# VH-VL binders against q58428r495to569: the designs that were tried, part 3

Target 1, 75 residues: q58428r495to569
Amino acid sequence: SGGKDINYIEVNYEIKKGSLFPPGFVDCNENISYNDEVVLIKDDTFLGIGRALMSGFEMKKAKHGALVNIRNVKS
Below, E stands for the ipSAE of ESMFold2; O stands for the ipSAE of OpenDDE; V2 stands for 0.75 times the mean of E and O plus 0.25 times the DockQ between their complexes.

## First folded at step 1 (VH-VL)

Design g06 (framework fv_regdanvimab; at its last look DockQ between E and O 0.85; V2 from the best seeds 0.00; counts 0 for: pae E 4.0 > 2)
Fold by ESMFold2-Fast, scan of step 1:
Structure g06 (fold): chain C 75 residues (1-75), chain A 124 residues (1-124), chain B 110 residues (1-110)
Amino acid sequence: as target 1 above (75 residues)
Amino acid sequence: QITLKESGPTLVKPTQTLTLTCSFSGFSLSTSGVGVGWIRQPPGKALEWLALIDWDDDKYHTTSLKTRLTISKDTSKNQVVLTMTNMDPVDTATYYCAREYYDFWSGSDAFDIWGQGTTVTVSS
Amino acid sequence: ELVLTQPPSVSAAPGQKVTISCSGSSSNIGNNYVSWYQQLPGTAPKLLIYDNNKRPSGIPDRFSGSKSGTSATLGITGLQTGDEADYYCGTWDTSLSAYVFGGGTELTVL
């Protein structure tokens, strides 16, 4: 219970509202569960907030479909 | 030009194993974002997705039939093979293979080219 | 069970407009792109719409698609007798790690 990076998802692009798909995904905390609120980061910079569509473990292996519903994007 | 064609037996007895081959041309299963799936349709009923194999040899199966289904590919022969064990009369259907095009970046996912289908009847 | 729900049938007269709905959930339509397939009697399905609203080459602009929330809609304007077919929606379901099809809608003209 602490730190802004515990439910982190690392991405490789400047995000926008919508969905995160596998090519934009770099890594995540495996302990993320379905429907968790997640923080999206790139190069240690906070980019926004989303909702997990699968567990973090599943995200690391996924090749199809949306991984995260991106809800809020920092300017 | 992209084509896919299903082949295999048209009549199978209950409890036997069905083996179907999808032969394709005009694309490679080594190309990122490309897969080949199997879809069936019992007479007068809806399309039912069965299995998918992709460019990276990852395999997906419908949960209700997962223990009965095996999908494999031979990229050098441009073939995908579906095996279904313990056939039952309820498995009587037209079986299609189709190319899946998945645009990872956008999440676009469609079966863009379909084979003509092969009808399999399961009876004693 | 069926994951995507379509009406079983729809009908209209030539020249009219019809819409076919497809209802799902956040794990499928809500977060993924929707495709539509046309199956003429006795033939294999054909991709009609992909990426929610795009048409493959050769598909006339009378056919259109849209998506809102967890539902998708296929629209057909200027209805023709040759449009009589079964129409299926389809998309990836992230919870199932599977592609799913709707139950199909039979379109009759006249």
Scores: ipSAE 0.113, ipTM 0.806, lowest interface PAE 4.5, mean pLDDT 89
Fold by OpenDDE, look of step 2:
Structure g06 (fold): chain C 75 residues (1-75), chain A 124 residues (1-124), chain B 110 residues (1-110)
Amino acid sequence: as target 1 above (75 residues)
Amino acid sequence: QITLKESGPTLVKPTQTLTLTCSFSGFSLSTSGVGVGWIRQPPGKALEWLALIDWDDDKYHTTSLKTRLTISKDTSKNQVVLTMTNMDPVDTATYYCAREYYDFWSGSDAFDIWGQGTTVTVSS
Amino acid sequence: ELVLTQPPSVSAAPGQKVTISCSGSSSNIGNNYVSWYQQLPGTAPKLLIYDNNKRPSGIPDRFSGSKSGTSATLGITGLQTGDEADYYCGTWDTSLSAYVFGGGTELTVL
């Protein structure tokens, strides 16, 4: 079996604790699964860590509701 | 200035299909962040969300009725249509259509404008 | 069966304060914005609060909303007879990919 890429989510804003919603979502790894820990990045910069509320595949299609619960933000 | 209005039969026989039309004005369903949803309320009971269609023609349905519900839009006519198959007396309710506001910065959702509702009775 | 839980009824005298709770879970209230709706007798619902604590134009500041954890609260101060209505909380449920309403709360002004 092949390896999995890191669970990354690319965002378009400076995140804060709370929820990532579709407007702030840019792209992600489709292999993300529900409840996975994910790394939030903007451009090439690490911003924080969250928990996926749906699969990466679903995130790319979602336009309603929170995508990620953002728990830790880089200070 | 923004209005929604439900239309369709007020009496349906069991097993028949209900077709409701939501006609709206003051906004366009081609506008990003806009959706139209259907909510029903049986007499003396709580609001129940049924379905939602948005500007990209994405559709959402309540799970319990998904197999019975169809939602569609005609942007050029400013209309959204809901069909519900195999109607039963338990489906007797006031049916509302409402505009969903979606904030493109926060991602928040709310039904900010409602139609007056149309009462549908299912009876033999 | 209800995804969001509200008390079935609350009551208070004019001028008093009342609160209406809305209890959910992480997949709905925990992660999503909560809205509140007022439904006067014989009328369609009206948006009262959105984004947890924001008031649409025309809604007096006697109405307030808050959210903590997986619960939301509607507050009404200076209660008026005209506030007698049913109140519903609502929010998006991520796990269901659906909007959900509470069971509603009947507010009686004594």
Scores: ipSAE 0.473, ipTM 0.893, lowest interface PAE 1.1, mean pLDDT 93
Fold by ESMFold2, look of step 2:
Structure g06 (fold): chain C 75 residues (1-75), chain A 124 residues (1-124), chain B 110 residues (1-110)
Amino acid sequence: as target 1 above (75 residues)
Amino acid sequence: QITLKESGPTLVKPTQTLTLTCSFSGFSLSTSGVGVGWIRQPPGKALEWLALIDWDDDKYHTTSLKTRLTISKDTSKNQVVLTMTNMDPVDTATYYCAREYYDFWSGSDAFDIWGQGTTVTVSS
Amino acid sequence: ELVLTQPPSVSAAPGQKVTISCSGSSSNIGNNYVSWYQQLPGTAPKLLIYDNNKRPSGIPDRFSGSKSGTSATLGITGLQTGDEADYYCGTWDTSLSAYVFGGGTELTVL
């Protein structure tokens, strides 16, 4: 149940520092709020951290613009 | 060859509704990552983005004019239509339609092909 | 003020270099791709730079773009009289769910 509270964002590609755009987005915790710290994952593997630029609910519907500012990428 | 052309009235009275049509060729709005937007420019003034409609019929409008603007498309006719209600002399401008190129993979976003524009004057 | 701020005018002699700044925020320039548009007198705008720093086919490499933080810069080297135009930055703004243009910069070649 604790796992459900993680501010995760699932992506479909190898991320780089910069921005996450809608085509790379797969799913997320819809309860993420603007400016929350988020964890980016792919296939349950941690990739990095970032800051949400919109809510998780909005991310699931977005077609334009950056969703997340990716701050750090696991090396 | 990709082209866009604006058509509609060039003179409109205050309070009337302006309807502009963008007719385009050489691309389809059924193609993912493609959209058509409307931009205006009052004489001697800056460009002002107005509205955008994309390939999956999502619509976006500048906040200040959202209640006055309607954008729609007819993919089979290769047309996009902008309607602006309650025209005022301050709305006198050249109106452009332009293709939005959105690289679906990278998230690139730009207006890469523009129409020649149509000048609309709102007078008494 | 405008969402994206540009100087209203810049000028330089032929052969010189100019830069045009575009200042925004994290919701636009900071996290979205920036484009630049050239508008020659009496014509429609033309895409000059996309993806912050890429040139469409036919744009000479003396035009360049970059961004740092929430600011973007257009550079023009080897200035020519044919470069006299208005220049606009543009980008998506995530918080507004809208595209935004800067106020434009009038380039004069002396």
Scores: ipSAE 0.254, ipTM 0.829, lowest interface PAE 4.0, mean pLDDT 90
ESMFold2 (binder alone), look of step 2: mean pLDDT 92; pTM 0.946

Design g07 (framework fv_regdanvimab)
Fold by ESMFold2-Fast, scan of step 1:
Structure g07 (fold): chain C 75 residues (1-75), chain A 124 residues (1-124), chain B 110 residues (1-110)
Amino acid sequence: as target 1 above (75 residues)
Amino acid sequence: QITLKESGPTLVKPTQTLTLTCSFSGFSLSTPGMGVGWIRQPPGKALEWLALIDYDDDKYHTTSLKTRLTISKDTSKNQVVLTMTNMDPVDTATYYCARSVEIYSDTYTYFDYWGQGTTVTVSS
Amino acid sequence: ELVLTQPPSVSAAPGQKVTISCSGSSSNIGYNYVSWYQQLPGTAPKLLIYDNSKRPSGIPDRFSGSKSGTSATLGITGLQTGDEADYYCGTWDSSLEAGVFGGGTELTVL
């Protein structure tokens, strides 16, 4: 679905499995909750799927630590 | 400028425990994605990855030496310490510490700055 | 047992080109970025290539890296006598949760 309810996270790099940290984070849907499945995108391109380690609101304020556990990367 | 330097004994006897300290400057091991690892190289042989500790105090060890290796950090002192128990003459090697940075991943695939290495000889 | 396999030696004349291979598996090279190191005699290793193909500042463009499937390649063009060294590939093995190095390749510039 193309609605605004998508659990998106914008990143600034080509992802790989592991963790998303604040330097790679651009923006996200604030309604993301801890443990939600999230969609990682860069310049409107789907990159992969991860799991949120904090709320979207908290991600926007985080200065350190892992934000998302990246599970699946589009080949 | 980023620097790392190994220190510890240059000669140990068989069965003793080796303790090596890596002292570094120019970065903090509290920064996400930062890690410091230990690598050794016996004379004339290949590089062997030993252990790594990261910003989150996660510790990784090579399977073949896991029971003999302990790695710890003191973030406030900018130091990482490696201990290896029950030293044997085959553990004679140059020991290096090196920095790894994987800000966008939690896999430590490269070392960008290396210490000069410290030579440890195990002999009776 | 080596997890990453490199040829033990390679040689060529000055001005020529060489390639050094590094073969792994799906849990290491097939999944993670590859790095390459140059070790001149009597010195610590120096990072040549990281993230498969990127060069640190100060590394000339005659050094290049690439990755295909579970294998990686270091390319050196315009060989110079100062390139005579041991070369190592490195990566992370996700199943072992540990870093791994290749066995090294001795480059002789004849």
Scores: ipSAE 0.015, ipTM 0.716, lowest interface PAE 7.2, mean pLDDT 89

Design g08 (framework fv_regdanvimab)
Fold by ESMFold2-Fast, scan of step 1:
Parts: C-alpha cells; sequence; structure tokens
Structure g08 (fold): chain C 75 residues (1-75), chain A 125 residues (1-125), chain B 110 residues (1-110)
C-alpha cells in the first residue's frame, strides 16, 4: 500500500491466475526471497497476489521461465 | 544453417589458464533474448553447465567454479570466449558451446537447441 | 552434487516402449520447464524435448515428455537400435541460479 517499500512486482499487463513470465515483468523489490508472498502492481494499481519462484535479484536477470505463481487476482 | 564450433588448446598443464573460443554462424548475439553457454563433460560422466552469456551482456556462472570462470562475447565477430584459471587434472573434459534461443518464446525453459561438436581438453603434467 | 536424479541405465527390445525418469525439487523441475537431450556415442547432445513436452522440428512423435510435480519423464515408443544413446534431463534451478542436468541414463536396445 505504501509504494515500493513492500514485496512488489511491477508488471506491464492485466494479470490472470497462472504464471508471470519475463515478458510481463518490469521491476521488483530486490529483497524478495524465494517463496515470499508478493504484490503485483501495474502503474501503481494493485492487481493481485502471488508467490515468488526466485529472489527479486534473480527475477531482474531471468531470461526464461516462471517468475511468480499468481494466486489471487483483484476483480 | 546454424553452426557453433569450439577452438582452443587440447593439452593444458596443471595451474595454467584455459581459454576456449566459440565461433558461430547463422545467428547473432545482437538478437534480443539470445544467449550462448558452455557445458563440459568429463570422460564417461554427466553434462555439467559452466556459464552462459546473453545478448545484453548479462552473465551466469556455476557457483562451484565462479571464481575461476570468465565468460565474454564479441558480438561483431560472432564469438563467445570462456576462460578458466588454475586448471587441474579433474577439469579434463570435452567442452561444448551451445545456443540458448528466444525463438521458443521468453517463457520457455533454458534449453540448448544447437551445440558445437565439442573440444577435448586434457589436463596433465 | 547432482540435483536431478535419473536411473543410470534402461534396456528394452526393438519395438518396445521405455520411460526414463528425472526427479528433482521445487526449485528446479517443480517451478521450471524441463528439457531432454539425446547423446549418441561420440557426438554432441541434441535437443529432444523442450517446455516439458514439446518437440523441435525433426524429432519424431515417438519421443514424448511429461512432468508431474517435481518429476519428469521421457517416453520413447517403437524403440530402434539407433536410439541407443545417453539421455539427459535439464532444467533451471531458481535457488542456484544455474542450469542443472541429470546424471544421464544409458539406453541399450537389446
Amino acid sequence: as target 1 above (75 residues)
Amino acid sequence: QITLKESGPTLVKPTQTLTLTCSFSGFSLSTSGMGVGWIRQPPGKALEWLALIYWDDDKYHTTSLKTRLTISKDTSKNQVVLTMTNMDPVDTATYYCARDSPYYDFWSGYEFDYWGQGTTVTVSS
Amino acid sequence: ELVLTQPPSVSAAPGQKVTISCSGSSSNIGNNYVSWYQQLPGTAPKLLIYDNNKRPSGIPDRFSGSKSGTSATLGITGLQTGDEADYYCGAWDSSLSAVVFGGGTELTVL
């Protein structure tokens, strides 16, 4: 809620349950750890909640594969 | 036609530095998402991934060998170079370079779709 | 040190079917895509399967892949003597930030 001081992941599309892949990824909090609950946002709008499949540092470098399991999507 | 070919010395003495060059054709490391990696295989043993470099100069190295490995590219020459310091007899292996391609979409796994023929490096005194 | 486990060998007769298993954990197979490679004696590996179950052009449909939980399998039907090779699974490992390979399975067609 307070900006980017949370376990945020910034995406470039309207999300659905499933996986976040590198083309949809914009940026994230580097302090995210594997298996953390994460908040998905787009242009400062809360979109939903997921679970990290790697650290935030690794997400910024990932070229393939799922970054986040998207669990809950705001209706 | 996509080809990759490894080149470098076939015999290295303990404590020396190994430098291997991967020369390729039919694709470019200027292509967004494209990568080239190095994998080795000791005689009769499994494949072991060593390092990977991408079009944007982002690099990955296996943790156990990180301090010994350097990977670099020359995009204009279509070459990727692996350097490994302080060679030891246990590093005797066939060394392969291989392509990691974005053409299976960015969410596909890390797969090596084209491989060089391999170059055998023996480390002995 | 190997994080993906394969049986060391498998054998079957021509025309039969075999499956080769690859067992990992959540950080590799559980959350990432699996690839399979065929290595004929004296040659470089060749990509057989990518994205768990997809075939590159030129790979016959008698080769198939599947994934369930933290395990993957390579299926080969209609075995031919030309299938004698070592088979390797591979996946990204998120905790290691590394590509990992299985120990390999030697297929003998008796």
Scores: ipSAE 0.030, ipTM 0.757, lowest interface PAE 5.4, mean pLDDT 88

Design g09 (framework fv_regdanvimab)
Fold by ESMFold2-Fast, scan of step 1:
Structure g09 (fold): chain C 75 residues (1-75), chain A 123 residues (1-123), chain B 110 residues (1-110)
Amino acid sequence: as target 1 above (75 residues)
Amino acid sequence: QITLKESGPTLVKPTQTLTLTCSFSGFSLDTSGVGVGWIRQPPGKALEWLALIDWDDTKYHTTSLKTRLTISKDTSKNQVVLTMTNMDPVDTATYYCARDIYSGSEFWAFDIWGQGTTVTVSS
Amino acid sequence: ELVLTQPPSVSAAPGQKVTISCSGSSSNIGNNFVSWYQQLPGTAPKLLIYDNTKRPSGIPDRFSGSKSGTSATLGITGLQTGDEADYYCGTWDSSLTGYVFGGGTELTVL
């Protein structure tokens, strides 16, 4: 649960530079704010870093549109 | 095997409303991350995206035509319907429906297309 | 109005290589994945490339895609007469909140 203290976003796929959309989103820290740097993870594995386009609370409710700009992807 | 097919009138008079139906098989529009869109192509011109409806009934329309366009789906019948009001001769085009996928992280891509239906707008 | 710019035509001889460019901006190609479509005369478009670089099953490896900044490129090697077609790039535009196609490029093989 300690990992939930960071600005994490859990995804269900191998990410690429670009945008995260709702079908790829699993869960996140609700305390994320617009324009925060976020950490993208899958199955406890760090995948990359992005920039939030809305609050974490809004991400959990979003049905369409880009949630995160994915800036850096771990090789 | 995935197929889509357009149907509707081939001739429309100016000011009338066009209604086109896309009938598909081999997939369901209740599958997360799947949508069906409409694209048109006037004779000798470029492709122009018109509208899309996704699995969650979210609707998108091109900005220039959004007041004229309505898109709806009937998931149980595997159909998507496009309605376009106030038809004009410049709307003469071949109209395509196509499947759009972005589930699992890929951005929008029209992977399977119908054969197209030609609509002529004239008096 | 077109937001993605392609050359109107390209030509090369059989067996040669050709590249087709697609130029956009940060709101489209710069921030989103690019797809490429082939339209043979009198037929519906066919997806050639998605996710900037990937080929659907059945598309030969002589077709390739790449992206750099706000531009994308379709490459075709070993040109065949059956490749004569119109080629379109396409992507999502975040400012328009809609999908956009390029103006198309007509490829002539001799």
Scores: ipSAE 0.007, ipTM 0.664, lowest interface PAE 9.0, mean pLDDT 85

Design g10 (framework fv_regdanvimab)
Fold by ESMFold2-Fast, scan of step 1:
Structure g10 (fold): chain C 75 residues (1-75), chain A 125 residues (1-125), chain B 110 residues (1-110)
Amino acid sequence: as target 1 above (75 residues)
Amino acid sequence: QITLKESGPTLVKPTQTLTLTCSFSGFSLSTSGMGVGWIRQPPGKALEWLALIDWDDDKYHTTSLKTRLTISKDTSKNQVVLTMTNMDPVDTATYYCARLEYSDSSGYYYGMDVWGQGTTVTVSS
Amino acid sequence: ELVLTQPPSVSAAPGQKVTISCSGSSSNIGKNYVSWYQQLPGTAPKLLIYDNNKRPSGIPDRFSGSKSGTSATLGITGLQTGDEADYYCGTWDYSLSAGVFGGGTELTVL
């Protein structure tokens, strides 16, 4: 929970520690800034926590390179 | 089998526009994660990345040549076309096209896994 | 300007081991996987290593790759005369939104 103002990133796969790249990215809160702590979700299910490597606006446009460092994955 | 082949003129005069076609088989540029790039190599020099077009019709160009380069695709013909304007003798090189792939599960940049044989373009008067 | 730095040349005798380095930055090797290419004289480049350390089918295990931080290395053991070639590292540069290659390393088998 948290609504639209949470630093969420929606992904299309079951994540693991490492990096999120553009093919796994679905959508995000555009207000995310570089180095923000972000919450990774799939179909409204919490998957884990990461750190943004670019703004949310930039993530929506990126086609290559890492978007997020994924640091904690739900057991 | 996956194959790519470059075609176009072998001689170009200074100030002219070069148009090269990459014809491929064994994959589709409608498949997510696929792209075709262009690379060149002047005689005796290093590989230089030029441009890339991907399945989503996104286009990328090397910064130093961005205003001179156009890349387009015709998915139904399995072709990618590179156009380079205002040719100069320093643009003399072998031009290659190559396939790029990256995986959805990790989204990594996979590399250029299949290359054409290259076509040599000489720019002179 | 090169954004990936390789030594211009390397040499060794048959049966020896060589390593070729590729140095980049946080915007390229630090964020993306590295590929290595072999170019035999007069031929198109051939993919040797992808995803930092994976070999395509048909590439012998004498060839290996590794990555640490912003640098990558290609290792060749049991060197053979047929390994004489130019070797290139390549990756994506996130800040340039472009692919990049190293300057290449000429391997000579003495």
Scores: ipSAE 0.014, ipTM 0.684, lowest interface PAE 7.1, mean pLDDT 86

Design i02 (framework fv_indenebart)
Fold by ESMFold2-Fast, scan of step 1:
Structure i02 (fold): chain C 75 residues (1-75), chain A 121 residues (1-121), chain B 115 residues (1-115)
Amino acid sequence: as target 1 above (75 residues)
Amino acid sequence: EVQLLESGGGLVQPGGSLRLSCAASGFTFSDYAMSWVRQAPGKGLEWVSSISGSGGSTYYADSVKGRFTISRDNSKNTLYLQMNSLRAEDTAVYYCAKEGEYYDSYAMDVWGQGTTVTVSS
Amino acid sequence: QAVLTQPASLSASPGASASLTCTLRSGINVGTYNIYWYQQKPGSPPQYLLRYKSDSDKQQGSGVPSRFSGSKDASANAGILLISGLQSEDEADYYCMIWHSSAYVFGGGTKLTVL
């Protein structure tokens, strides 16, 4: 509870600028709030930065719609 | 083409209630956060409230917290603002606004024409 | 104290350039924020112009002429909207905006008079 908290979102694909939708989503930090800057990771690898379009709790339940606006992709 | 159509404004007495609606078309409504922004006569823009695309997160300006409720019905592509305990200082044009078209933007990039709310005896 | 401060008015001649400032309150570092700019003409809703975070992270609104650009003045802790080659149709109110502490915050607006 007092550890290293980051606004992470785990994805299952190599991201590109655009939106993250539920099929690409694996898991996230539940403390993410709407409009937070988030870190996108895959297999412990940093992929890029985006903006949360809903809370982390709601992302875990979402069946459709964009979860994150992906703004910066590593490389 | 993206379009936002507002309704529900009018004249109301202090302490009264009004419900504003904003009908959205031309985009996938549930993918975008929506906001209400107001402007009192001759004054600047003041953010009122925002709601996430799913409806799971809501945010309010301190001046309206506890009196106004933002909600949305994604099956009807409609945004709402329930306004209770209205005060003279709530008199304004109320704009419905959509989150930015561009993926890297917090911008409110499309706005409705506004609906006028007048709180007067 | 206001989170964002804008001068109430500014005047400039046709063909000249205008620099509109948006100053962030002490303790809020302009370097980390996207500054959003909006134009509003009487009787119309606001129109999105652009956002600026840095030279490598900025966005122009659809249909917005290139003579509108954003920048920052770190020493003044301010965002700047530059309008080059001023035209009569640029006469309007201009608002800056940020997302800060779970809120959208607008500046008070600057009325730009051309000529």
Scores: ipSAE 0.007, ipTM 0.684, lowest interface PAE 10.1, mean pLDDT 85

Design i03 (framework fv_indenebart)
Fold by ESMFold2-Fast, scan of step 1:
Structure i03 (fold): chain C 75 residues (1-75), chain A 122 residues (1-122), chain B 115 residues (1-115)
Amino acid sequence: as target 1 above (75 residues)
Amino acid sequence: EVQLLESGGGLVQPGGSLRLSCAASGFTFSNYAMSWVRQAPGKGLEWVSSISYSGGSTYYADSVKGRFTISRDNSKNTLYLQMNSLRAEDTAVYYCAKDEYSSSWYDAFDIWGQGTTVTVSS
Amino acid sequence: QAVLTQPASLSASPGASASLTCTLRSDINVGTYRIYWYQQKPGSPPQYLLRYYSDSDKQQGSGVPSRFSGSKDASANAGILLISGLQSEDEADYYCMIWYSSAVVFGGGTKLTVL
């Protein structure tokens, strides 16, 4: 949990370049803003980097649509 | 050369079981999510199941949940689909398909096998 | 109602253009989804053609001719596959697909006849 001050987004699957949608979303730092660079993690493991398409607050409430553009994925 | 080859299909009675295999070659199998997609005679495509590159995450269509189990053996470059409690509506050609990018889901199926036929007699 | 709806059939002449539609159920906004397109010829497995989200977020499948392109019609709530300069070998079934609610959803498919 040590990295909770960063723009983290917790996901429930092994990511790839593309979009993160609500069913793949677990939790995030609420202070994320639109267009922020975000760090994607699963079970405390770094998976990759993306760009936020809405605020962290909005992500927690979203029922549809893309939340994050996933740019770089850990090999 | 990237290739996927399905096997294990056949004729089975309702309530029976079959295990399908998909042998992968020409790419680093352990880096890619894999899926099963089926097609009933004269019908369209229906997604069945997907598995992450490590085998740590699995996903199922509602119609097969609790009856089918997807698995993989990365040391053998092989994808499996264990099919239990088979029904007439499971009759279809079963394709294995490779996800386009390594290590996650929500993307195109860029490579497909030629399919294996499962017929559940009624 | 089906999540994705495609017309069962479409006919067009060689050299003409064909627009194949993939209509999303009214509670689902096409603007927020990537639409994937696949081609299937008789006796063959499907082949990946392309995906389209927006003009700045689209991808062509390997070896797919540039005369295949994707777009969206917001007023119809539909994804569009455009095939220009139709050739006889384009006669096939075409399927659209989206990722929706932790599942992969395919449209019912459109049989394109080139005559």
Scores: ipSAE 0.007, ipTM 0.667, lowest interface PAE 11.0, mean pLDDT 86

Design i04 (framework fv_indenebart)
Fold by ESMFold2-Fast, scan of step 1:
Structure i04 (fold): chain C 75 residues (1-75), chain A 123 residues (1-123), chain B 115 residues (1-115)
Amino acid sequence: as target 1 above (75 residues)
Amino acid sequence: EVQLLESGGGLVQPGGSLRLSCAASGFTFSTYAMSWVRQAPGKGLEWVSSISDSGGSTYYADSVKGRFTISRDNSKNTLYLQMNSLRAEDTAVYYCAKGSDYDILTGYSFDYWGQGTTVTVSS
Amino acid sequence: QAVLTQPASLSASPGASASLTCTLRSGINVGSYRIYWYQQKPGSPPQYLLRYKSDSDKHQGSGVPSRFSGSKDASANAGILLISGLQSEDEADYYCMIWHSDAWVFGGGTKLTVL
């Protein structure tokens, strides 16, 4: 737990179950690895949990495709 | 040069179907997301649908979900939009739009647009 | 409530500057968004102008004059397209766009008249 030390992924929208794609992506912890559990946040607000489909470094460069499988969304 | 050429528009009755095609050239089609954007007569732009480079991911505007299907054939450099259960409010010019190469994080934005093809839904 | 709001029309004199606003709905922080701007002249498809998130994250389309620039007004929760040295050729509809939720969302467009 804690700040930017967690496997955070910052998004620009109110998420729902499915996939996070590059247009919805803002930033992330570069130390995220493939298949890590990640926490999705927007403006410091927890939105939900997903599973990484690539490394955090790769997410920052991705132009296409799913970055994260979004599995649990906060009500 | 990037070229996008839409076809398949026309006059159709409410409840009918049409399939639009977009022939792409001048870039490596298989590596870019593609989209359809429409514009009703005298109105603004409205995003319709997008598809990932592989075709594995699709997105739809709420107004067309369940009625329209976006697809692509990378071997033919062609994007498609299958439109079913057409309504009068689907009347618009439909533009094919290429995904961006200028923003590494937003390949779904639109950097090049076709000339458009007109779909008129009228009895 | 609309996600993006643009004034329907704006008029400015030749040689002056025009600031076109794109206001995000309350609860959506403009600071987090890349805002895309498109120009559409009558009878033509839209043309990409630029995108702006911040001074370190911006891009200008090929062939787009440097007198077009993007910025933001955080207090108004708005993106701004600035056109300096207005020319008659700048008369057009201007659209802003963001990716919000699972969708591309366009503003309603602003018709710019240079007169």
Scores: ipSAE 0.006, ipTM 0.649, lowest interface PAE 13.6, mean pLDDT 85

